# VHH binders against Actin patches distal protein 1 (APD1): the designs that were tried, part 12

Target 1, 316 residues: Actin patches distal protein 1 (APD1), of Saccharomyces cerevisiae (p38281)
Amino acid sequence: MAFLNIFKQKRGDEASQLSAKGREEISQSIKICKSDDAANEHSCSGDCKTEIEEGEQAFAKLKIEHETPLLNSSKTPKIHFVVPTSQIDWQHDACLEDPKSVQYKISQWCDKNSAKFSNVGTGKTLNCAVSSLPKDIMDIDVMRGTKNNVLILPYFIWLNDLRSDDVEATLDGLVPDLLDENISREKLLETRPNVAVARERAFVFICSHTTRDKRCGITAPYLKKVFDSKLQEHGLYRDNSDYRAEGVKIAFVNHVGGHKFAANVQIYLRNPNTLIWLGRVTPTIVPSIVEHLIVPEEPTLPFPEKVRCIKKYQSW

## First folded at step 1 (VHH)

Design f2 (framework vhh_7ubx_2)
Fold by ESMFold2-Fast, scan of step 1:
Structure f2 (fold): chain B 316 residues (1-316), chain A 120 residues (1-120)
Amino acid sequence: as target 1 above (316 residues)
Amino acid sequence: QVQLVESGGGLVQPGGSLRLSCAASGFTFSSYWMTWVRQAPGKGPEWIATIYSGGSTMRDDSTKGRFTISRDNAKNTLYLQMTSLKPEDTALYYCAKYRTYGSFYPFDYRGPGTQVTVSS
């Protein structure tokens, strides 16, 4: 049975593409909010309102694919490595720009070891991405790309001061322990002084990889402006110099696949530990996403028809 | 060509002390994290302590008040100083070389071990 909600009249027919079975599947990971609550979008005033209007006008000029149901059009990773670059765009194969870089070595390690950590089927269970998260440009090795701090999701940990030459040895040791259900976070951290907890409440990644697809480059800045404004209203916004705990970091990421479903947004919540990967995200729905999914202690999902994949991970 | 050789084990009475040594060769000792692991009769291996290349240490909470890990990079030697030994400390003690930021499992290499027996 088709999923029906009041948004199909105001926001297109996408809501009707989510089956009752698909809705039940999503409900295993997160509570879906009522369609009336999602329709009561938490609009912002002033610049935020004009930014939504300008963004919608920019989106209307793009050819976005609206006919394909989104659920299961992507796969949740077992581990997602996110490498800070301070950049908002990258070469066509972002992790392959420099074979001496930390991200190159992580990407190669993921490719070589993906089969070892796959239980059944095919597809990427280990992902390496680059992001606009800040790198320490005052450190010469960091500036050259041969040393970095790496965010490891869904574990919400930082692997600090990782050198390119140490990537294989480090991940050969760390990754089996991360995937071992019998090893607690506390036990994992006690033997690793360069591993620290990421104190953010959530990470929001917007695909901005213009070199791969211009729709990503065009859409991402408009979405970020609305996310930033709404998070500021709730005291959750953190800029690149703000390391206070329990905030939300918005960052751009390289190509995630499915650019025809722009904009692509990956939301990692720390508690409960959940990845919500959305497609066809528009400026108009961002306030509802912030208010229902990110801000509450008990998150609820608006617009389940926009879910590409979702997974509730183990507690950390 | 990597070799790790433990020594300094033996029979000791409860309350006694022992200093274990691990002689390393075939690799640049100063660049690698080193660890001590023990295995009691009929039990699985138990991690005791790790010392990082820079000299900082992590120790298991149950033994850290009685056991101290240290290294001498000039001599390519790892040490475990054990004090206030108890019968439950009876085990085969091995040193192992981490890959770099390693895990308990897998180590690149481990020694054959040195037996510590705490009894009268």
Scores: ipSAE 0.000, ipTM 0.114, lowest interface PAE 19.7, mean pLDDT 80

Design f3 (framework vhh_7ubx_2)
Fold by ESMFold2-Fast, scan of step 1:
Structure f3 (fold): chain B 316 residues (1-316), chain A 121 residues (1-121)
Amino acid sequence: as target 1 above (316 residues)
Amino acid sequence: QVQLVESGGGLVQPGGSLRLSCAASGFTFSRYAMTWVRQAPGKGPEWIATISSGGSTMRDDSTKGRFTISRDNAKNTLYLQMTSLKPEDTALYYCARVSYWLGTSYYFDYRGPGTQVTVSS
């Protein structure tokens, strides 16, 4: 029971870091779960229980920063481009590794155009990330990195068959329309045959960037095992070959900043369209996150003290 | 109403060639990626090839070099050119509309009734 006693103590300390004003701020985006409901860590049994125990042992060996309040320790993205690589780790500057790659061109476009979009849309940043989502290894241009399918959040769309040489022209046209509140999803898709709806109910991104910080690399696989097992219990798990709508995709992502707050988890819900970015996520709290935030028709947040940032976006 | 109708199948000898056509109606054909899928007797569906709205093609390695997928947007027609046919290519060939992509996974929302290809002496 040692890890349970440590968890209760750490949770009490962390909960005291969230101010009443911070709780009200979070409540503008999502209903906060009752503390008693959130604490049901024994909702997990069999393989899931073993995975939590193994994960907690791995986490106990890591020095994680517990003193700093998390709320507003990160910025909500205006647009988050997520590029499939089939990798779970990347070079230190993941998007800059290959200047001929789609992710390199998107990253450069984001840097060049950040000021242009500073006063429009919801959120603060234009971000390009790489992920463990599968890339098409049968396509030689995809293997070379010069062509890919790009997930665009929080819009829940795929920009398919994007070539690196076409990135600037494509995004110059697409992004102003995405940020225009007067353009419907239907209208946006009408003129763009390479844009398709992402039909997942949620995406869960766990930072696994080992070359950037070993705590991320150590924690991410243990969290994924618990997420996978719990989502399977609810019929929401989707592997890379499973195309059924209304499921949940779990993927690893490159460095998100704030590695001292490992583990970092970004949860995008499609309906209502919301980003919940969490720090200090442990295997013990994953079942509660799945049951209260991801599974219900009306999501509730079980551990508001672990929110780094949260934003409810415009529904499309 | 979305309709996909395949044609061009038939009996062919090993080493022969066939060209399959898929006539599309009820949607803006040029805006959608299209796929060919086959199903042999007693087996599940097997993906052959996909062509994007822009003309980029993805093919299964077992048929790559023997089969070519193409499209004519002016005629709302999808094609599959098959060469060096083998008895194992015997199957019902369907065209399908791609509604959704996720990395290497393609989701199909409509399929035609299929056209039978039989490779036998």
Scores: ipSAE 0.000, ipTM 0.135, lowest interface PAE 18.7, mean pLDDT 82

Design f4 (framework vhh_7ubx_2)
Fold by ESMFold2-Fast, scan of step 1:
Structure f4 (fold): chain B 316 residues (1-316), chain A 122 residues (1-122)
Amino acid sequence: as target 1 above (316 residues)
Amino acid sequence: QVQLVESGGGLVQPGGSLRLSCAASGFTVSSNYMTWVRQAPGKGPEWIATIYSGGSTMRDDSTKGRFTISRDNAKNTLYLQMTSLKPEDTALYYCAKGPRYFWSSGYSLDYRGPGTQVTVSS
């Protein structure tokens, strides 16, 4: 298989870039798979195998940077706000496109308050992203961008019906409580009727921001096809109309930085509460990611050489 | 197979009350966000209320003083309690699986009930 031979060569080169110290760092957050187990493709069924082959053909035409070590090439968030837009591509500065929008107000709040929270909680950044998660087309304020439901990670909660004019007051109250290690999820939700639990097992965000980098736009759909097929095999796939608990939502996300390391994939696991941010994700490794990282109750990490950053958060 | 069946609509006088029911099968209402929407003749759909998996609720400001969304997990049924009904409340009322943003999905019709007609007139 020509694509398997190319995969083995590239993987060998990348694996040599991960130091023993880097492996030890990753091991503080997650157990690393044995290399042979991670490379096993025998579990991939007919449709999945075809989608991998089609995807690898598309990836082969792209110039992806394979020489730079990935670990610590991105920063772990303290809070990652994810705003539904129903779009798979955005303007160059996605959150800044409309000053009246919820995502604009959240992005400005994050910039204003980053220094205030620098010594509080786990992780380094306050980040606002937009996603292909669906927005309510029946609500005129949502369609105008002045109201939305906002996913808050790594806390796995929805801040529902957030109006752009209310962003500052709402986040000024909510965020200190989120970052307070002494406040449980149950206590946080007890007085906040517009905050609800996100009951997905995991969220998988694939950078599809074509306007920012064409490689993201080309790679993201191929990865999603393989993720969707593999999750369907495990009964974990959820489309936009399926809100059953304990499933996995795959969504496209705007610019995450490091486009030369396409494809970029951010995986949030609810239990144990962990962010695994990967670069150089190819269709060939997606089945291994699903089977070893997403499906098991005790996740293990395949391809640690592809980790850009990783963080195990407080159980939530 | 997901099925939603609304009931409890009918003709009611102004100032009256009605309780609408939405019987769900093929999934559990306690494990999902559930929404009530109405559509008046000649107008677009209007969101009324959502109940979230954890039991918290959100209601439209114009009706929240008169309408309450609830569920009975044992009966797998969603309810909308309507009080102080006005002629302007005349509409087809339907329930849907998912929060308001679910309506942007290509499957909104598959996970929506056929609706129950509420007519408020003297």
Scores: ipSAE 0.000, ipTM 0.136, lowest interface PAE 17.9, mean pLDDT 80

Design f5 (framework vhh_7ubx_2)
Fold by ESMFold2-Fast, scan of step 1:
Structure f5 (fold): chain B 316 residues (1-316), chain A 123 residues (1-123)
Amino acid sequence: as target 1 above (316 residues)
Amino acid sequence: QVQLVESGGGLVQPGGSLRLSCAASGFTFSSYGMTWVRQAPGKGPEWIATITSGGSTMRDDSTKGRFTISRDNAKNTLYLQMTSLKPEDTALYYCARHLKYYSGSWYYGMDVRGPGTQVTVSS
């Protein structure tokens, strides 16, 4: 009960930071929940309720920045490469740990080509992230970091068996076609047997980069527990061995910027194809996020005051 | 030498049944997850089912209980039992040794694949 009072106080202060113009901007990408609907929290019982209480106790000990308005404090990606590492923490510059790695080569390619694609496609940045998504550590080249499968968002595709030495040639060919509005998904895949559709309905990435910021490392596991429990209630939870389509994958990612706004959560929805990037996410609001944003066929956004950036992408 | 060889395909009438087999050699079969994948003419590969080293099974919703994956570790053999076959099930079916860690979306995250066995559902 004590944590509910803290939540109400913080939420009231944050809600006042979102301008009418900011609400209108968000509404161009997604319908916003009525305040009453977001406040009428879907009940969480048993383990889920305990997980929220434990998480709120951990969050109460952290110095989180609550004064700065969040909208436009981050930039929407044109392409977000997500590289599996099976790790939940990384060195300070995660993609730069090993110059021979796939993620190093992708990161260098993104830096080299950012200006070339500045006026093409939807979004602003080319971004390479590492994640806790599983890598095949029984494959010697994957174990060495010189081969991997790479998730490409917002396109919901896997670029499979990508070797570090082949990154430049592969992305030089693939990326212009991905950003070309006149090329359909079917045409893109016709000549590319190493590209497969990602069949998840959503990906949820939580920043867990402890080496970069302790708040990320402390907050991320508590949020994941609540997400896992709520997704299990809806039959949408998928562990690393679960092959079924139309589920939701929760994974940890390296530093996304704005660590003072912990917890940072990036939600990619496949249909409609949308990125919702949230700051100041707490265990208490996770059930509302799952019930209003992830589960429905027509998503609605609770707590628009927590949006750092949002973008509705083109359907392929 | 690691090798996978499929068998059991052929021509079958709509509503019929087939049992596909995949014989594995050159590795510790019981230690790996195994997968069935199909590719229809003019289409990309479609994942059908996976069975873990522990025997847990996962299947694509599109086959909705018509297909069953199983394994016999004593015989180093993977099976796919197909029932109520439809013309749209016509494809090359192949088995694959699965990577130890995967998300299910990785059709190509398999390190060894068989040459496939053709299934044709027609009158």
Scores: ipSAE 0.000, ipTM 0.148, lowest interface PAE 14.5, mean pLDDT 81

Design f6 (framework vhh_7ubx_2)
Fold by ESMFold2-Fast, scan of step 1:
Structure f6 (fold): chain B 316 residues (1-316), chain A 121 residues (1-121)
Amino acid sequence: as target 1 above (316 residues)
Amino acid sequence: QVQLVESGGGLVQPGGSLRLSCAASGFTFSDYYMTWVRQAPGKGPEWIATISSGGSTMRDDSTKGRFTISRDNAKNTLYLQMTSLKPEDTALYYCARDEYYWGSGDYFDYRGPGTQVTVSS
């Protein structure tokens, strides 16, 4: 672990903080856009343009830390569990609100088993987050928090109808199979009728955890408006009732750390299977992110200086 | 406002034990994940262990059999119990406030000045 060696107070433009080694590291996972391509293709019309202008005005009022280099200020998980809550804000430790809940049991399972699946010095490799993704409010056990559908990234699968009392047994069986390079998706799903492929092209998670930091709460809605409008222009937007495949879902997530680098955005792409975790995301750069990173079949990364961590996962 | 102060380090012989403490002030200690990190002479920082607000622990594989992280929320204090100490455990040990509910645990909001542990005959 070398994080303390990379944090120095630096003066100058944010872009100048990405070293040649850092650019090389990012290039192992994704092709970087030429700066001219990223800057010149930020077109946005109608509501999208107005939303960018309103968002930039709101962002200008916030104190955001611009001096620290972002690369390696976070780490990519081996597995990220995302639990729907239909909420956009949560208590300070969101997964620990209710000991009987699915997210509580998953969080405890992750803590218990993190070392089992980590390498020396890598820290937290199994993570549970809550999100604004919709939960089935017509199911009383779902309403009580004791049953839910859980999104498992980077595998792009839904573990459906998971009960809190079954979390340990279910994950003890499922997770080793997910991490086994020799087990295909078809073989994984063969005996698991409650596991379904998530058909989304991408998930975009914006930290909105206001209870942890107001900058997250203020920035997240403005970013979501621009993402929503730009995705609608491309026919990729999906609201909570839209089940069409190959779209993009934008959701809010609980605290991800580094709130001083607001806004924090985690982008999971299905093909190629990649997590791009960005800090200091502003409304102005969202159109470029959508057009170069999310929409193309062969994604390219604009603004690599905003990457906190990145990983291209094994083919699913 | 936020302060973390480590104590309990010192000179110890191989096979010995030490208990490190970290006194936290200026924030609601019980709300935060807390971490121990060490830096050995001539090496980069190494993550040792993290403890959640609720008391669940994550530990580095190389030390988890010998080191135990714990906390006392009533006393705003974080502990690291070290047993079977080896010369390679010689390092400056830091406690750190971890902002992460997700992520690596190797990015910290605040850390203390550290307490020196030297394992030598």
Scores: ipSAE 0.000, ipTM 0.244, lowest interface PAE 13.0, mean pLDDT 80

Design f7 (framework vhh_7ubx_2)
Fold by ESMFold2-Fast, scan of step 1:
Structure f7 (fold): chain B 316 residues (1-316), chain A 121 residues (1-121)
Amino acid sequence: as target 1 above (316 residues)
Amino acid sequence: QVQLVESGGGLVQPGGSLRLSCAASGFTFSSYEMTWVRQAPGKGPEWIATIYSGGSTMRDDSTKGRFTISRDNAKNTLYLQMTSLKPEDTALYYCAKDLYDFWSGEYFDYRGPGTQVTVSS
């Protein structure tokens, strides 16, 4: 209850930072929940309640910046490449650890080609991130980092068996087609046997990059425990080896910037195709996020004051 | 302990050039991404460029043809070479150590005091 009272007070202070124009901006992408609906934390039970209490104790020890309004403190990407590493932490420059790796080559390709694609597709940037999503450790090239499967968001596709030496040629061909509104997903898949649909309902990425910032490393595991427990209650939880359709994958990602606003959570919904990037996420609000944003067929957004950026992409 | 000190700004005529420097101390410079950001009077901060530990760069489309970011790890120094300067480039220029993820747009956690660039006839 102490945590609930502290949460309600802090939420009220943060809500006052979101302007009427900011609310209208968010409403263009997603419907906003009523505050009373969003604040219903008693939806959490058993292990989930214990995990929230333990997480709040850990969060209380951290210095989090609460004064800066969050909306537009980050930018939405045109394309987000997410590379599986099976790791939950990385060296300081995660994508640049090994110049022979797939993620290194994708990161360099993004740097080289950002201007070329600025007038095509949605969003503003091309980004490469690494994640705790599983890689095939039985494949020697995957183990060496010279081959991988790459998740491409917001398109909800996997680019399978991508070799580091082939990155430039592959992305030079694929990315213009992805950004071409006249090319359907079905047509894209017909010409590319190594491209497959990602059938998840949503991906939830939590920044866990401890080497970059201790707050990310401390907060991310506690949030994941609460997300996992709530998703299990709804039958949506998927273990790393479970590829059943219409579930939710929770993964850790490398540094996303804004670590002073920990915890940072990026939520990609497939239908409607939307990125919701939240800052100052605490264990207490995770049940509400799952219940209102992730579980319903028609998502609604709790705690709009915590949005750093939001983008509703074209239907894929 | 982290310290960043920018220099090299000043008054320059339109079409001129300037090279900004950022002297870094208190951390392992070679292991971190470094970023240049500018802020014009009455405007919010605008990202210019990031250089990663491996030397690859990400640059804003509006300036990348005129501005080049580089680093010298032996000297713990970050540079911004600016050419064909325009009145619109007038701003306080900051370097930042804290990780810049281009799409998060976060700066200023470990920024220097800035160096003023004024482009005027």
Scores: ipSAE 0.000, ipTM 0.215, lowest interface PAE 13.9, mean pLDDT 80

Design f8 (framework vhh_7ubx_2)
Fold by ESMFold2-Fast, scan of step 1:
Structure f8 (fold): chain B 316 residues (1-316), chain A 121 residues (1-121)
Amino acid sequence: as target 1 above (316 residues)
Amino acid sequence: QVQLVESGGGLVQPGGSLRLSCAASGFTFDDYAMTWVRQAPGKGPEWIATISSGGSTMRDDSTKGRFTISRDNAKNTLYLQMTSLKPEDTALYYCARESYSYGFEWDLDYRGPGTQVTVSS
């Protein structure tokens, strides 16, 4: 009880950092939970309760920055490429490890084209991340890094069998069509046999890049355990071999910036198509995030004071 | 062993011009986006401009007509050309390497010691 009271108080202190204008801004993308409803979802039993307790012990040892308001401490992407590596940690500059890799070529393409698709002063709007999502270890070219399947968010599509030598030509053709609001998903897929719909209801990415910041490496596994347990409770958990539609994939991702706001969690919802990027995520609040944001057909947002950025994208 | 060293700052009168340089070493300069940031006394850091590895630029609206970012990959050098300088431009100017980040925030993993620009009569 004392434990829960401390976390409720810290949440209340953080809530005071979110202005009325900021709350209104968030409300344009998603309905905010009533404070009481979010707090009532802190119930967890069995292994989930133990996982929360162990995680909170680990988090208590970390220096996390709690003073800065989070809203707009990050930018929403126009396109976010996510490359499977089956790894949970990477070299300091993850996409630059191997110049022959798919992620290197995508990263280069994003750098060359960021200004073309960005408004002045908005920062990067096209980026490539690596993730712990599984790669096909039976394919020699995939093992070498010269071929991969690439997840493209917020569009919820897979660009399959992409070869590093084909990245520039492929993205030069695909990306303008993705950004054209007059081109439907059906029309986009009509001439592209290597592009398939990602059927997950949501993707949840937790920064685990230990080489960049130990707080990411320490926090990410504890959050994943709690997410996994809650998603299993709702029948939404999918392991690496489970391709059933309407489930949720939890994965680790490389550096997202703002390590001082650990843990960083990016949640992409397919319907309505929305990115919710959260900072200062702790094991104790994960059940509420799952119950209010991920599980319902109409998502609602708990802890709006933890939002770093949010955007509702064009739906089908 | 990553090093960024700024130069070219100094005292200049309002309306004057300065060209700042940043010498980079210890990494493959042309693989990274580079950024200029300034910090005035008692204020937080303010982003000025970023240039991608390929030369595409993004600039702050308040300075975009007066400041130009450029790079010379053969010399591992970043530049900031400043014109029509105002007293409000007085700050310590930092050269910074933009870290790779899929989060689309301005995240800088290395900064130089800075070069002081003072605009006063």
Scores: ipSAE 0.012, ipTM 0.421, lowest interface PAE 8.6, mean pLDDT 82

Design f9 (framework vhh_7ubx_2)
Fold by ESMFold2-Fast, scan of step 1:
Structure f9 (fold): chain B 316 residues (1-316), chain A 122 residues (1-122)
Amino acid sequence: as target 1 above (316 residues)
Amino acid sequence: QVQLVESGGGLVQPGGSLRLSCAASGFTFSDYWMTWVRQAPGKGPEWIATIYSGGDTMRDDSTKGRFTISRDNAKNTLYLQMTSLKPEDTALYYCATDYYESSGLYDAFDIRGPGTQVTVSS
């Protein structure tokens, strides 16, 4: 049986799980594609077709939860810290295993300060994650974990040369300014030489934390292959040595919760400043996600039934 | 087949104690963070405590003086020791994986059991 027929059937079943109220909620942050646009404009040729077929075969053998509606099964952060490790898998408690590490100190700071920045009726709003983004292997303190460059989303900035001992003082000063709607990016950078703009148009994070769940480890590489191929077609692919602006970086991230909804993909767009967190992402839908959500100047959402959470942030 | 099965609930008088157990099967229990959550009639789920693979715990401030979370990796079992029980502790108590993680934004259970009922008679 053709994968297209299976895709159409499964998509119809999942779409029925998204309520009219849920669709309206999503529409407040992003325009939803017409369903026929998403299904019929999935152009993929050569290697991309092979990668989708191989990925779908791998996914077909996995037990993925399809019954629960996804919307609001996660929460959007006010700030998401992403720490490079060059790793694609981590220890069980990725941020907490080494109390001397930058990610440990950031994670502890987030836990200590979440209540201070929480809105009424929201959970934890400050998050720390580790990623496969490259770290400087020539720096001994970076290799020890006591110094790193930290990506701060949704602000699309790098906090460079952050030392673990300096985390509390640095974040105590930086975070209130980041959350102040009256402080511009230019004003923030005037007194902070270690803060630089992240020049990517988007970051795509795929959960690959195999130590937490094999489904994440199995699914993430197949999704990355399709994303990479499709981004190459649009001239947006960037490898670890490519620093050109306006491209897309794809990286693996540690456990994000909800591995029963594999694959989990977090997409941060710089303009408009938006987080789209998707569950049940399959190789078949990746081309449509790239073409409708990532490539256009005005993004549109092809599979609203796969949204776990979404937020359009204030312009930076 | 992944399963979580809670036990040890029941009727108890105010000031009493109960020990809840959660038996895990079908996954490598020792590798997972484990959580206790309760849901009282007419209320949403309330997180109580999480225990990490190494034994470190994160606990809700309102209950941490009366409730202790622990695990036995050799028996694939999670425990909640409850003391000085109050009528407001009446709830269905669930065992879950990855409900609240320190860096995560997740308000739904990953995997949870059917729950065990605790009733504190007043």
Scores: ipSAE 0.000, ipTM 0.216, lowest interface PAE 11.3, mean pLDDT 80

